# Designs tried in a protein design chat: VH-VL binders against Spectrin beta chain, non-erythrocytic 5 (SPTBN5). Part 18

Target 1, 109 residues: Spectrin beta chain, non-erythrocytic 5 (SPTBN5), of Homo sapiens (Human) (q9nrc6r3533to3641)
Amino acid sequence: TPTMEGSLEFKQHLLPGGRQPSSSSWDSCRGNLQGSSLSLFLDERMAAEKVASIALLDLTGARCERLRGRHGRKHTFSLRLTSGAEILFAAPSEEQAESWWRALGSTAA
Below, E stands for the ipSAE of ESMFold2; O stands for the ipSAE of OpenDDE; V2 stands for 0.75 times the mean of E and O plus 0.25 times the DockQ between their complexes.

## First folded at step 10 (VH-VL; framework fv_sutimlimab)

Design V5 (from T1 with light chain G93Y; at its last look DockQ between E and O 0.53; V2 from the best seeds 0.00; counts 0 for: pae E 5.3 > 2)
Fold by ESMFold2, look of step 10:
Structure V5 (fold): chain C 109 residues (1-109), chain A 122 residues (1-122), chain B 109 residues (1-109)
Amino acid sequence: as target 1 above (109 residues)
Amino acid sequence: EVQLVESGGGLVKPGGSLRLSCAASGFTFSSYAMSWVRQAPGKGLEWVATISGSGGSTYYLDSVKGRFTISRDNSKNTLYLQMNSLRAEDTALYYCAREYYDFWSGWSFDYWGQGTLVTVSS
Amino acid sequence: QIVLTQSPATLSLSPGERATMSCTASQSVSSSYLHWYQQKPGKAPKLWIYGASSRATGVPSRFSGSGSGTDYTLTISSLQPEDFATYYCQQYYRSPPYTFGQGTKLEIK
């Protein structure tokens, strides 16, 4: 049913409004892309609930870019939202990073 | 719009039991995790327990584990807190709170009830 | 786990003055998950500032939040009579328990 689903690591690069976050670490999640929405399951509580308590990112007008080997991970891409927020993602493999990038790019259009 | 109404508080002797209820309206109850948060007289806020939207997962403050049970009936839009083996330190105003999850902000409590007072006294 | 300490415990000021209060965490926390609540006597708390700096719906622009790491601040640029209340900070990252500060009571001098 989802357009793309799988394990990701993420790092908040910019908060809404373009502010720098205080945390600069990578965290694990499971991503689920459906239509123009990216849902992130950030912990076991969320995976067990599978309901409105799931994180949602609205991708309308967003930009998705492949990154060139920086930020401490290899298979990375970024997602820039119209709010000014920016999230870096890392996939478990280059193949999965490309799949996510293509799926997110299509959705953000 | 969103409304939460607690009931079931009262005066109870140490070792006694009470069951608190929270009637919810104005939103899809089963889609939201719910919490009980208490406030002792003249003191600050203390989270007590949380239950997932489906009721499949529960979480408790360490000092109430084994004594309190959070539950919900999604067909009746009602949240419950069964409180057993009550102690003087459980005396507080108990709020029903709706949890809101945002990727950027994590979990917060966006709507609160009026509270129901539990007094544990000899 | 994480202890939030608010200072001062009581802040006595007059309408029109600038109010500043702090929330200090026992270890570095993400500003994304630091929230402020307003509570008036006999009333339930209200979510006031979320993500360290974002105002909840209906919160006047005279309220601002800032901070990172262990130190967070709530500022009211020009106090109005309705602003006198107790303010609590709260932190949460992935799962309960939620942690609240002990509160700063803002009262009329």
Scores: ipSAE 0.076, ipTM 0.644, lowest interface PAE 5.3, mean pLDDT 83
Fold by OpenDDE, look of step 10:
Structure V5 (fold): chain C 109 residues (1-109), chain A 122 residues (1-122), chain B 109 residues (1-109)
Amino acid sequence: as target 1 above (109 residues)
Amino acid sequence: EVQLVESGGGLVKPGGSLRLSCAASGFTFSSYAMSWVRQAPGKGLEWVATISGSGGSTYYLDSVKGRFTISRDNSKNTLYLQMNSLRAEDTALYYCAREYYDFWSGWSFDYWGQGTLVTVSS
Amino acid sequence: QIVLTQSPATLSLSPGERATMSCTASQSVSSSYLHWYQQKPGKAPKLWIYGASSRATGVPSRFSGSGSGTDYTLTISSLQPEDFATYYCQQYYRSPPYTFGQGTKLEIK
């Protein structure tokens, strides 16, 4: 079972159902991959102080794609869920982005 | 069932003080940020203050900074608003509201109490 | 601060008619952070539309929200008697203050 943990930035690209959000910003979070589940919790900005917000993303049937420096961030990759939602992620380094991409890819497969 | 019940409102003279309370039930109180939102008679809604679930962070409307203090006692499932140096413009129905966070839709006020009326008048 | 301006201030319509009201932000707001509340006289506000376009629990399908950037709209396809109320838009974008629009009062003609 693949595991991965670390700091990430995330940006909503598509909402569930494939709806397009309006302008969105990058937010900081911590990701924790356990099996086919990716947990994200906010640990920066006001959000982190207000609520222990954890998102549990089911990676079953999901697809992950390396973006390699799109959307105003380096070391980026995207995660498309079966719900139609798509989340963009940015890792602190290219090495970490690659690690996340590999881990998520293996889990989703 | 989520319930929020405000109390402590009343008539007070300018410069006076008042302490509002909000009793919460039906949910894990400490897991949610809480807010006060007020509504002057016949007017719209105005956010007043927010406190994090743990109580470690507070945020205020500029016009109430230094005069109002939001706090909470998680052991009592109660939210408070200490209001000092009250002004006529602070007259309003004060609602306590629960902040709910959704990964896809951010923060919103998903539950509100029925409010407690604060009237500041000479 | 972000100022939300709603239009019109008052909307007088009859049951069965279509209602459209707008909320304009002084600067771009992510749709994820734009919400609508319904308030009836003597009652507390209720979350009605969240994330610009998602109906809260119990909200009839005749209600819809749309928009992006600075311009958002709440639409009621066919007004029912219970829909007459005041509707407020609200933003929870980035930092306080978390401002509301001044409201649109939907009254029966």
Scores: ipSAE 0.136, ipTM 0.759, lowest interface PAE 2.0, mean pLDDT 91
ESMFold2 (binder alone), look of step 10: mean pLDDT 90; pTM 0.911

Design V6 (from T1 with heavy chain S31T E99V; at its last look DockQ between E and O 0.38; V2 from the best seeds 0.00; counts 0 for: pae E 5.2 > 2)
Fold by OpenDDE, look of step 10:
Structure V6 (fold): chain C 109 residues (1-109), chain A 122 residues (1-122), chain B 109 residues (1-109)
Amino acid sequence: as target 1 above (109 residues)
Amino acid sequence: EVQLVESGGGLVKPGGSLRLSCAASGFTFSTYAMSWVRQAPGKGLEWVATISGSGGSTYYLDSVKGRFTISRDNSKNTLYLQMNSLRAEDTALYYCARVYYDFWSGWSFDYWGQGTLVTVSS
Amino acid sequence: QIVLTQSPATLSLSPGERATMSCTASQSVSSSYLHWYQQKPGKAPKLWIYGASSRATGVPSRFSGSGSGTDYTLTISSLQPEDFATYYCQQYGRSPPYTFGQGTKLEIK
């Protein structure tokens, strides 16, 4: 069972159902991968922090793709959920982006 | 059912102090950031202060900094607003509001109390 | 700080008519941070549209929100008697203050 934790930036690219968001920006978070679940804790908005401000993403059937520098960030990858939602992620380094991609890929398999 | 009930409002003279309370029920209070929003008679809405779920972070409207203190007691499911050095322009109905976060839609005030009236007058 | 300007200040219409009101931001705001609230006289505000285009629970389908960047719109396709109220836009951006527009009062003609 893959596990990984680290700082990430994320940007919503597609909403559930595959709808386009009217606008989105990059936000900071802490990612925690446990098995087929990815938890995202938002650390950028401390003022409005929900103690349990964690998004729980089910990775079952998900697809992860390396973007290799797209959408205004250098070390990026995308996560496409079965819901049709797609989230873009940016890691602090190329090495971390690769690690996330491998970990998420193995989980989705 | 989510419920927010404000109390502590009243008439006070300029320079006076007042402490507002907001009793919360129907949800896990400590997991939500909370805010105070005020509305002067016949006017619009104005954000006053926000406190994180844990209470570790607080933010204020510039005009109330140094005078108002937002706090919370999670063991009592209660939000507070200590108001010192009150001014006439602080006269308003004060609402407590729950800050809701949706991963797909961001942060908003999803539940509001009915408000408690603060009148600052000589 | 981000200033939100709503237009018009007052909108006088009859039941059955289409209502359109705008919220203009002094600088770009992510759609996920732009919300609308409905307030009736003597009552507390209610979250109405969140994330620019999502209807809150219980909000009729005749209400819709749209926009991006600095320009946002709330539309009511066919006004019902219970829709007459004041509508406020609000931004919950990266940092305070979390400002509101001055409101649009929708009154019956």
Scores: ipSAE 0.129, ipTM 0.743, lowest interface PAE 1.9, mean pLDDT 91
Fold by ESMFold2, look of step 10:
Structure V6 (fold): chain C 109 residues (1-109), chain A 122 residues (1-122), chain B 109 residues (1-109)
Amino acid sequence: as target 1 above (109 residues)
Amino acid sequence: EVQLVESGGGLVKPGGSLRLSCAASGFTFSTYAMSWVRQAPGKGLEWVATISGSGGSTYYLDSVKGRFTISRDNSKNTLYLQMNSLRAEDTALYYCARVYYDFWSGWSFDYWGQGTLVTVSS
Amino acid sequence: QIVLTQSPATLSLSPGERATMSCTASQSVSSSYLHWYQQKPGKAPKLWIYGASSRATGVPSRFSGSGSGTDYTLTISSLQPEDFATYYCQQYGRSPPYTFGQGTKLEIK
């Protein structure tokens, strides 16, 4: 029973340790927020198969920020992890971006 | 120490069948997606098929769909490729490859077997 | 589908020289899923560069990868005898088909 679930696009903005990736682009995923953990699956086929998530992100101490249409996508927000990694997300709609931002913000604390 | 060992290649006539096997060791087999990649004589590499760690998802090169079936037996740490309706253009060295995914560094084929040769000729 | 074209087909150089080879995609690909493999005659390919620019374990620092979109490059700053091999670029996106370039054979002059 996830707190929040849905399709997202993501872009790796910073790697762990705060290092810049040499290049990065937007890709699709399905997010599943449960407790203080955000699981990402590469697509809905992987998620439907219950294959291992491609990422299990610990949100303890994380920061979530609305970006509102920056970086070549609408409906965007960022998630900065305590590792120094930062991931940009884009939701399919502004309503969903706000829902994700609200859910992630309350969970990160 | 990751080890992948292919077997089951050989000479077969057009329209025939072969089943390839790949014995895996040195890692938790069931947690990794696996692929078959082939290399025709004197040519480059061509991805053939991928199967998820559980075996629940399979993906195929368009030219082999309906003729080839990728499968796995996680209790035996073995990957299979059933090849039916073989054609001359399927002649290649067939590699077993482990699919590794790391969210921060992407997808890759990080370990490969030695290959098993499939020759399709009259 | 996506065609990866490598250039040159054959690169004939001496040890100590700088090697540069390219991989051009017929349409934009995610750099996170663009990889390079090294293959010596009679041997299986080895993952060499992943995510366009990251070296696999044990790959010497004289190897560097770069690029984004449609244009990717592999460079060897000072060739060693063991570097003479065929190099393949490959895209591994979330969806098939996963495409390899035709290879660049790096041979000793």
Scores: ipSAE 0.054, ipTM 0.620, lowest interface PAE 5.2, mean pLDDT 84
ESMFold2 (binder alone), look of step 10: mean pLDDT 91; pTM 0.920

## First folded at step 11 (VH-VL)

Design N2a (framework fv_anetumab; at its last look DockQ between E and O 0.39; V2 from the best seeds 0.00; counts 0 for: pae E 10.9 > 2)
Fold by OpenDDE, look of step 11:
Structure N2a (fold): chain C 109 residues (1-109), chain A 121 residues (1-121), chain B 111 residues (1-111)
Amino acid sequence: as target 1 above (109 residues)
Amino acid sequence: QVELVQSGAEVKKPGESLKISCKGSGYSFTDYWIGWVRQAPGKGLEWMGIIYPGRSYTRYSPSFQGQVTISADKSISTAYLQWSSLKASDTAMYYCARHEYWFGSDYFDYWGQGTLVTVSS
Amino acid sequence: DIALTQPASVSGSPGQSITISCTGTSSDVGGYNYVSWYQQHPGKAPKLMIYEVSNRPSGVSNRFSGSKSGNTASLTISGLQAEDEADYYCSSYTDSSTLVVFGGGTKLTVL
């Protein structure tokens, strides 16, 4: 079972059903991938406790694509859920972005 | 519609304990943070802490850590703020507010009417 | 820790536009993007006027607008009306031990 944790920036691109979100800014979070679930936390302490996540994403049937700097951030990738929701992510490095993309891709498949 | 209804005004003496409440309705109580905000007479807003009722997870302002306890009973959609031993300096208006945090949002969009707590000997 | 500084008071005549500033001590990239503004009339609970720097909740007059430049967020009220007289507070989220911080508040007087 793939696992990964690290700092990310995220930007909501689409809400479930393909609706436009009220905000389109990049924000910081801590991502925690466990199996087919990706949890986003506000800080490292919340992530460590694994409680009160700001988002719990079911990766079943999801797709993850690498982005090449099209949204004002380097080292980006997108995650589209079966609900139609789409979240953009930015990693601190190209290596981390690649790791996230591979990990998320393996769980979503 | 979303509504937060707080318990009534309290008149207490120093050393007494107190627990005030905030009941939410018109939304899924477990899916939003509830924050508590203090406003001393004639002063500004002070963030005290927040709770995620779905997990009873709390975060406190360093200024209020150990001074108060924030809790929730999700079975009745109610959040609480309590003191074990009140001080005169606890005299203030206390507001609860719903915190929108999902999908990266962060703001208090609905507020209770406030609970006035007066502590005097 | 992050601190938000607001002017103690601002004033304007009916019909004018006024701006209230909210300046942070640092550019907390994750936190200062979550700037909110609240209006509070005497004896009433605060009301959300702006969230995430520039978004208006439904029911809030389009006379209220928000912006941000550098470490300073601004609330602008156009076409000032008597009913706008109130205290205004800015707020920001941080990822530190102090998750939410409020500015000191600004008293708006309509002359």
Scores: ipSAE 0.017, ipTM 0.691, lowest interface PAE 6.5, mean pLDDT 89
Fold by ESMFold2, look of step 11:
Structure N2a (fold): chain C 109 residues (1-109), chain A 121 residues (1-121), chain B 111 residues (1-111)
Amino acid sequence: as target 1 above (109 residues)
Amino acid sequence: QVELVQSGAEVKKPGESLKISCKGSGYSFTDYWIGWVRQAPGKGLEWMGIIYPGRSYTRYSPSFQGQVTISADKSISTAYLQWSSLKASDTAMYYCARHEYWFGSDYFDYWGQGTLVTVSS
Amino acid sequence: DIALTQPASVSGSPGQSITISCTGTSSDVGGYNYVSWYQQHPGKAPKLMIYEVSNRPSGVSNRFSGSKSGNTASLTISGLQAEDEADYYCSSYTDSSTLVVFGGGTKLTVL
């Protein structure tokens, strides 16, 4: 029973420590928010089975901010972790971006 | 400079235990996955499993689940592959590799030099 | 569980262009853009040559290129050189319980 779950595109904007990554391409995933953790999976099957997440993000102290659609996508928000990492997300719709933003904001506390 | 340095070659008997190591340097060890890959003599590459040392999250290939233990000690930037009881069929080269599994990527960008494990009686 | 299909061997002469194929299914090569290629010289660790189908890591010659069509990925080596003689493995994400699958490997001989 996740707090929030759904399809996202994501892109590493900054690595831990605020360093620029060697590659910053957009890619697709299924996001699953439970407790203070956001898990990213390659597809719906892996997300449903909770196996082999491609990223596990600790949201403790994180900041989530809506973007104006820069970085080549329309329904975007950023997630800034206490490590200094920053990940950009794009949802399939504005409603879903808003839902993610609200869910991540309440979890980051 | 990213570097993965593995422990030296091992010659063992069936039934003995073994723990081999993979020390990472030149990068943030806790922010990358480490994968283990087996290559039996004269054969191809087999994915064994991965660990994310930052959260101690592990996953195993079904073929290796219950056969080995993957672990890490983040205080010394070291990942481990461990057997409780070796078999002759465990004779192989074992590689650790930094696995870019973070954020939708799936590839092994830096590899250790390999640890040859020979198990014979 | 089933390895990706690669030819057992390919050969070429210096200066030629050669292509190594890697065939899977819609559950791996066809369905995802997580194909990578590795070069392995005898007695050495594999080296990443291509990731995410067509990207080259820093320090890999632009003589190496990758592509895919349908369920088949391809590694192309142009301007073949003697040091290209090695084993080549493809790898892909798979949505099976295995998660990551390698191809069986291709021995490239430079004549």
Scores: ipSAE 0.006, ipTM 0.606, lowest interface PAE 10.9, mean pLDDT 83
ESMFold2 (binder alone), look of step 11: mean pLDDT 91; pTM 0.940

Design N6a (framework fv_anetumab; at its last look DockQ between E and O 0.71; V2 from the best seeds 0.00; counts 0 for: pae E 3.0 > 2, unsure alone 74.0 < 75)
Fold by ESMFold2, look of step 11:
Structure N6a (fold): chain C 109 residues (1-109), chain A 122 residues (1-122), chain B 111 residues (1-111)
Amino acid sequence: as target 1 above (109 residues)
Amino acid sequence: QVELVQSGAEVKKPGESLKISCKGSGYSFTSYWIGWVRQAPGKGLEWMGIIYPGSSKTRYSPSFQGQVTISADKSISTAYLQWSSLKASDTAMYYCAREYYDFWSGWSFDYWGQGTLVTVSS
Amino acid sequence: DIALTQPASVSGSPGQSITISCTGTSSDVGGYKYVSWYQQHPGKAPKLMIYEVSNRPSGVSNRFSGSKSGNTASLTISGLQAEDEADYYCSSYTSSSTLVVFGGGTKLTVL
């Protein structure tokens, strides 16, 4: 039923309100896009059990943009939320990054 | 008012079983991870593992996998740490701590129980 | 794997500033997003002093500050007071293996 799911790396670029984080690094997760909600889970088994997600993101009004390998990763895209937050994502392949970008773009706004 | 209250001190002999408790109050018990931390006498803090009471999902430090059981009874807002057969080297203070994690505001152990001293001697 | 190294002890006189270091042994530690610091007085439970490298919980004195540089996080205590004499632990969360680690602890003595 999910529109898209798979392994991702992510990095918080801006916090809600457009604030800059005190520190930043890339972290791993499993993403699950369903409807207009993107859930991030710590690992694959927690995603399968839908337990203790590390984030539940409402994509209403969000914007998704492809990036050209900035920020130290390949196959990247960004999500800008209406809260002013921005998250960078990296997929395992260019094909998956494109699939995520299309899926997120079609559910945003 | 968030509070974690642990069971009282224990004096045990090697080979005996033990189950100590950590009761949470003042917050939604099933919505936060509870971790267990060991401190041997005169030594530092050592993470043992963590449980999500809402699902009973657990994770253990490699040093403690198979050595202890972490569990919870969400109907009484209580987490447990259990040994089937105590060793003298299990003599330590044991703390429970609530893990705070928010995607936007960070990670920590924000509230701690008072500790349970476990003494294992013949 | 990841390990956090702290000095065994530090000391300072009242009114001085001191710094306690927390150094990772792996490249995974260089991004210290999840670094936190805990104060423990004898016979007491640990208390959260700093989270996410440099953030103070409400109620923690602004004499306590945190920072990082490269693979080392630091806790700085300015204007040392007798009450600051305690053990201090850094901790980090390893996102790749989902494990928590504590540093070995640092005993702060106020002379």
Scores: ipSAE 0.244, ipTM 0.748, lowest interface PAE 3.0, mean pLDDT 84
Fold by OpenDDE, look of step 11:
Structure N6a (fold): chain C 109 residues (1-109), chain A 122 residues (1-122), chain B 111 residues (1-111)
Amino acid sequence: as target 1 above (109 residues)
Amino acid sequence: QVELVQSGAEVKKPGESLKISCKGSGYSFTSYWIGWVRQAPGKGLEWMGIIYPGSSKTRYSPSFQGQVTISADKSISTAYLQWSSLKASDTAMYYCAREYYDFWSGWSFDYWGQGTLVTVSS
Amino acid sequence: DIALTQPASVSGSPGQSITISCTGTSSDVGGYKYVSWYQQHPGKAPKLMIYEVSNRPSGVSNRFSGSKSGNTASLTISGLQAEDEADYYCSSYTSSSTLVVFGGGTKLTVL
């Protein structure tokens, strides 16, 4: 099973059902991919303890795409869930973005 | 139904220690952040800090860091706010509140305690 | 640090619509994502009226609505009633530092 952990920025692009979010700002989080679940945490300590996650995303049937120079961030990729929700992510480097994209892609497929 | 019940009013002198409580019920106490908010007489709301009872993770406002201690006893679904040495300026109403978060709907204090009045005077 | 500015007071007559603004600092745009509004009557605890800029909790009158444009969030109360007289506070949550900030509060008087 694919695993991945690291710092990310995220932006809600579409809410479940394809609704527009109230805000389109980028926020910081710590991502933890375990199998078909992506957990988002506010900081590294909470991520390490696996407590108080701000989101637990089911990647079943999801799709992940790399984004190139869009949405005001470098090293970005998008995650679209079966719910219709779409979350944009930005990694600290191109290498990490590629790693996340591959890991999420293998899980979602 | 969700309810937060705070301990009773306190009358203290400067230099004394104090620990007030906030008991939650009607929900999973360990699954929601609890925040403390100060309101000095005739003044606005001031965020002091929060605690996640499930892990005892705490975050403080810079203005209150080192000035108070926030803790929790999850075995009795109770959060605490304490001072080691009260000052007259600590006179205020103190509220606890449950901080609800939904990834798609954001953060909010959706339930509040009734408040604890703390009066510090010589 | 993020700061939220509200007018000290607003007033309106019964049946009118009033708006309370909450303006964040331009440098804290990212931390001004989660805007909530709270109503506080004298001697009572605050009550959540609006969360995530424009959502109403169950039990809150549809006379209360929220919006946001740029760095300014707004609470609108339509069909103003005597019981609406209270203090109103906006609040925001900073995602990066997990800090909460309140506005200075607005006293609403119903004439």
Scores: ipSAE 0.252, ipTM 0.803, lowest interface PAE 1.4, mean pLDDT 90
ESMFold2 (binder alone), look of step 11: mean pLDDT 88; pTM 0.915

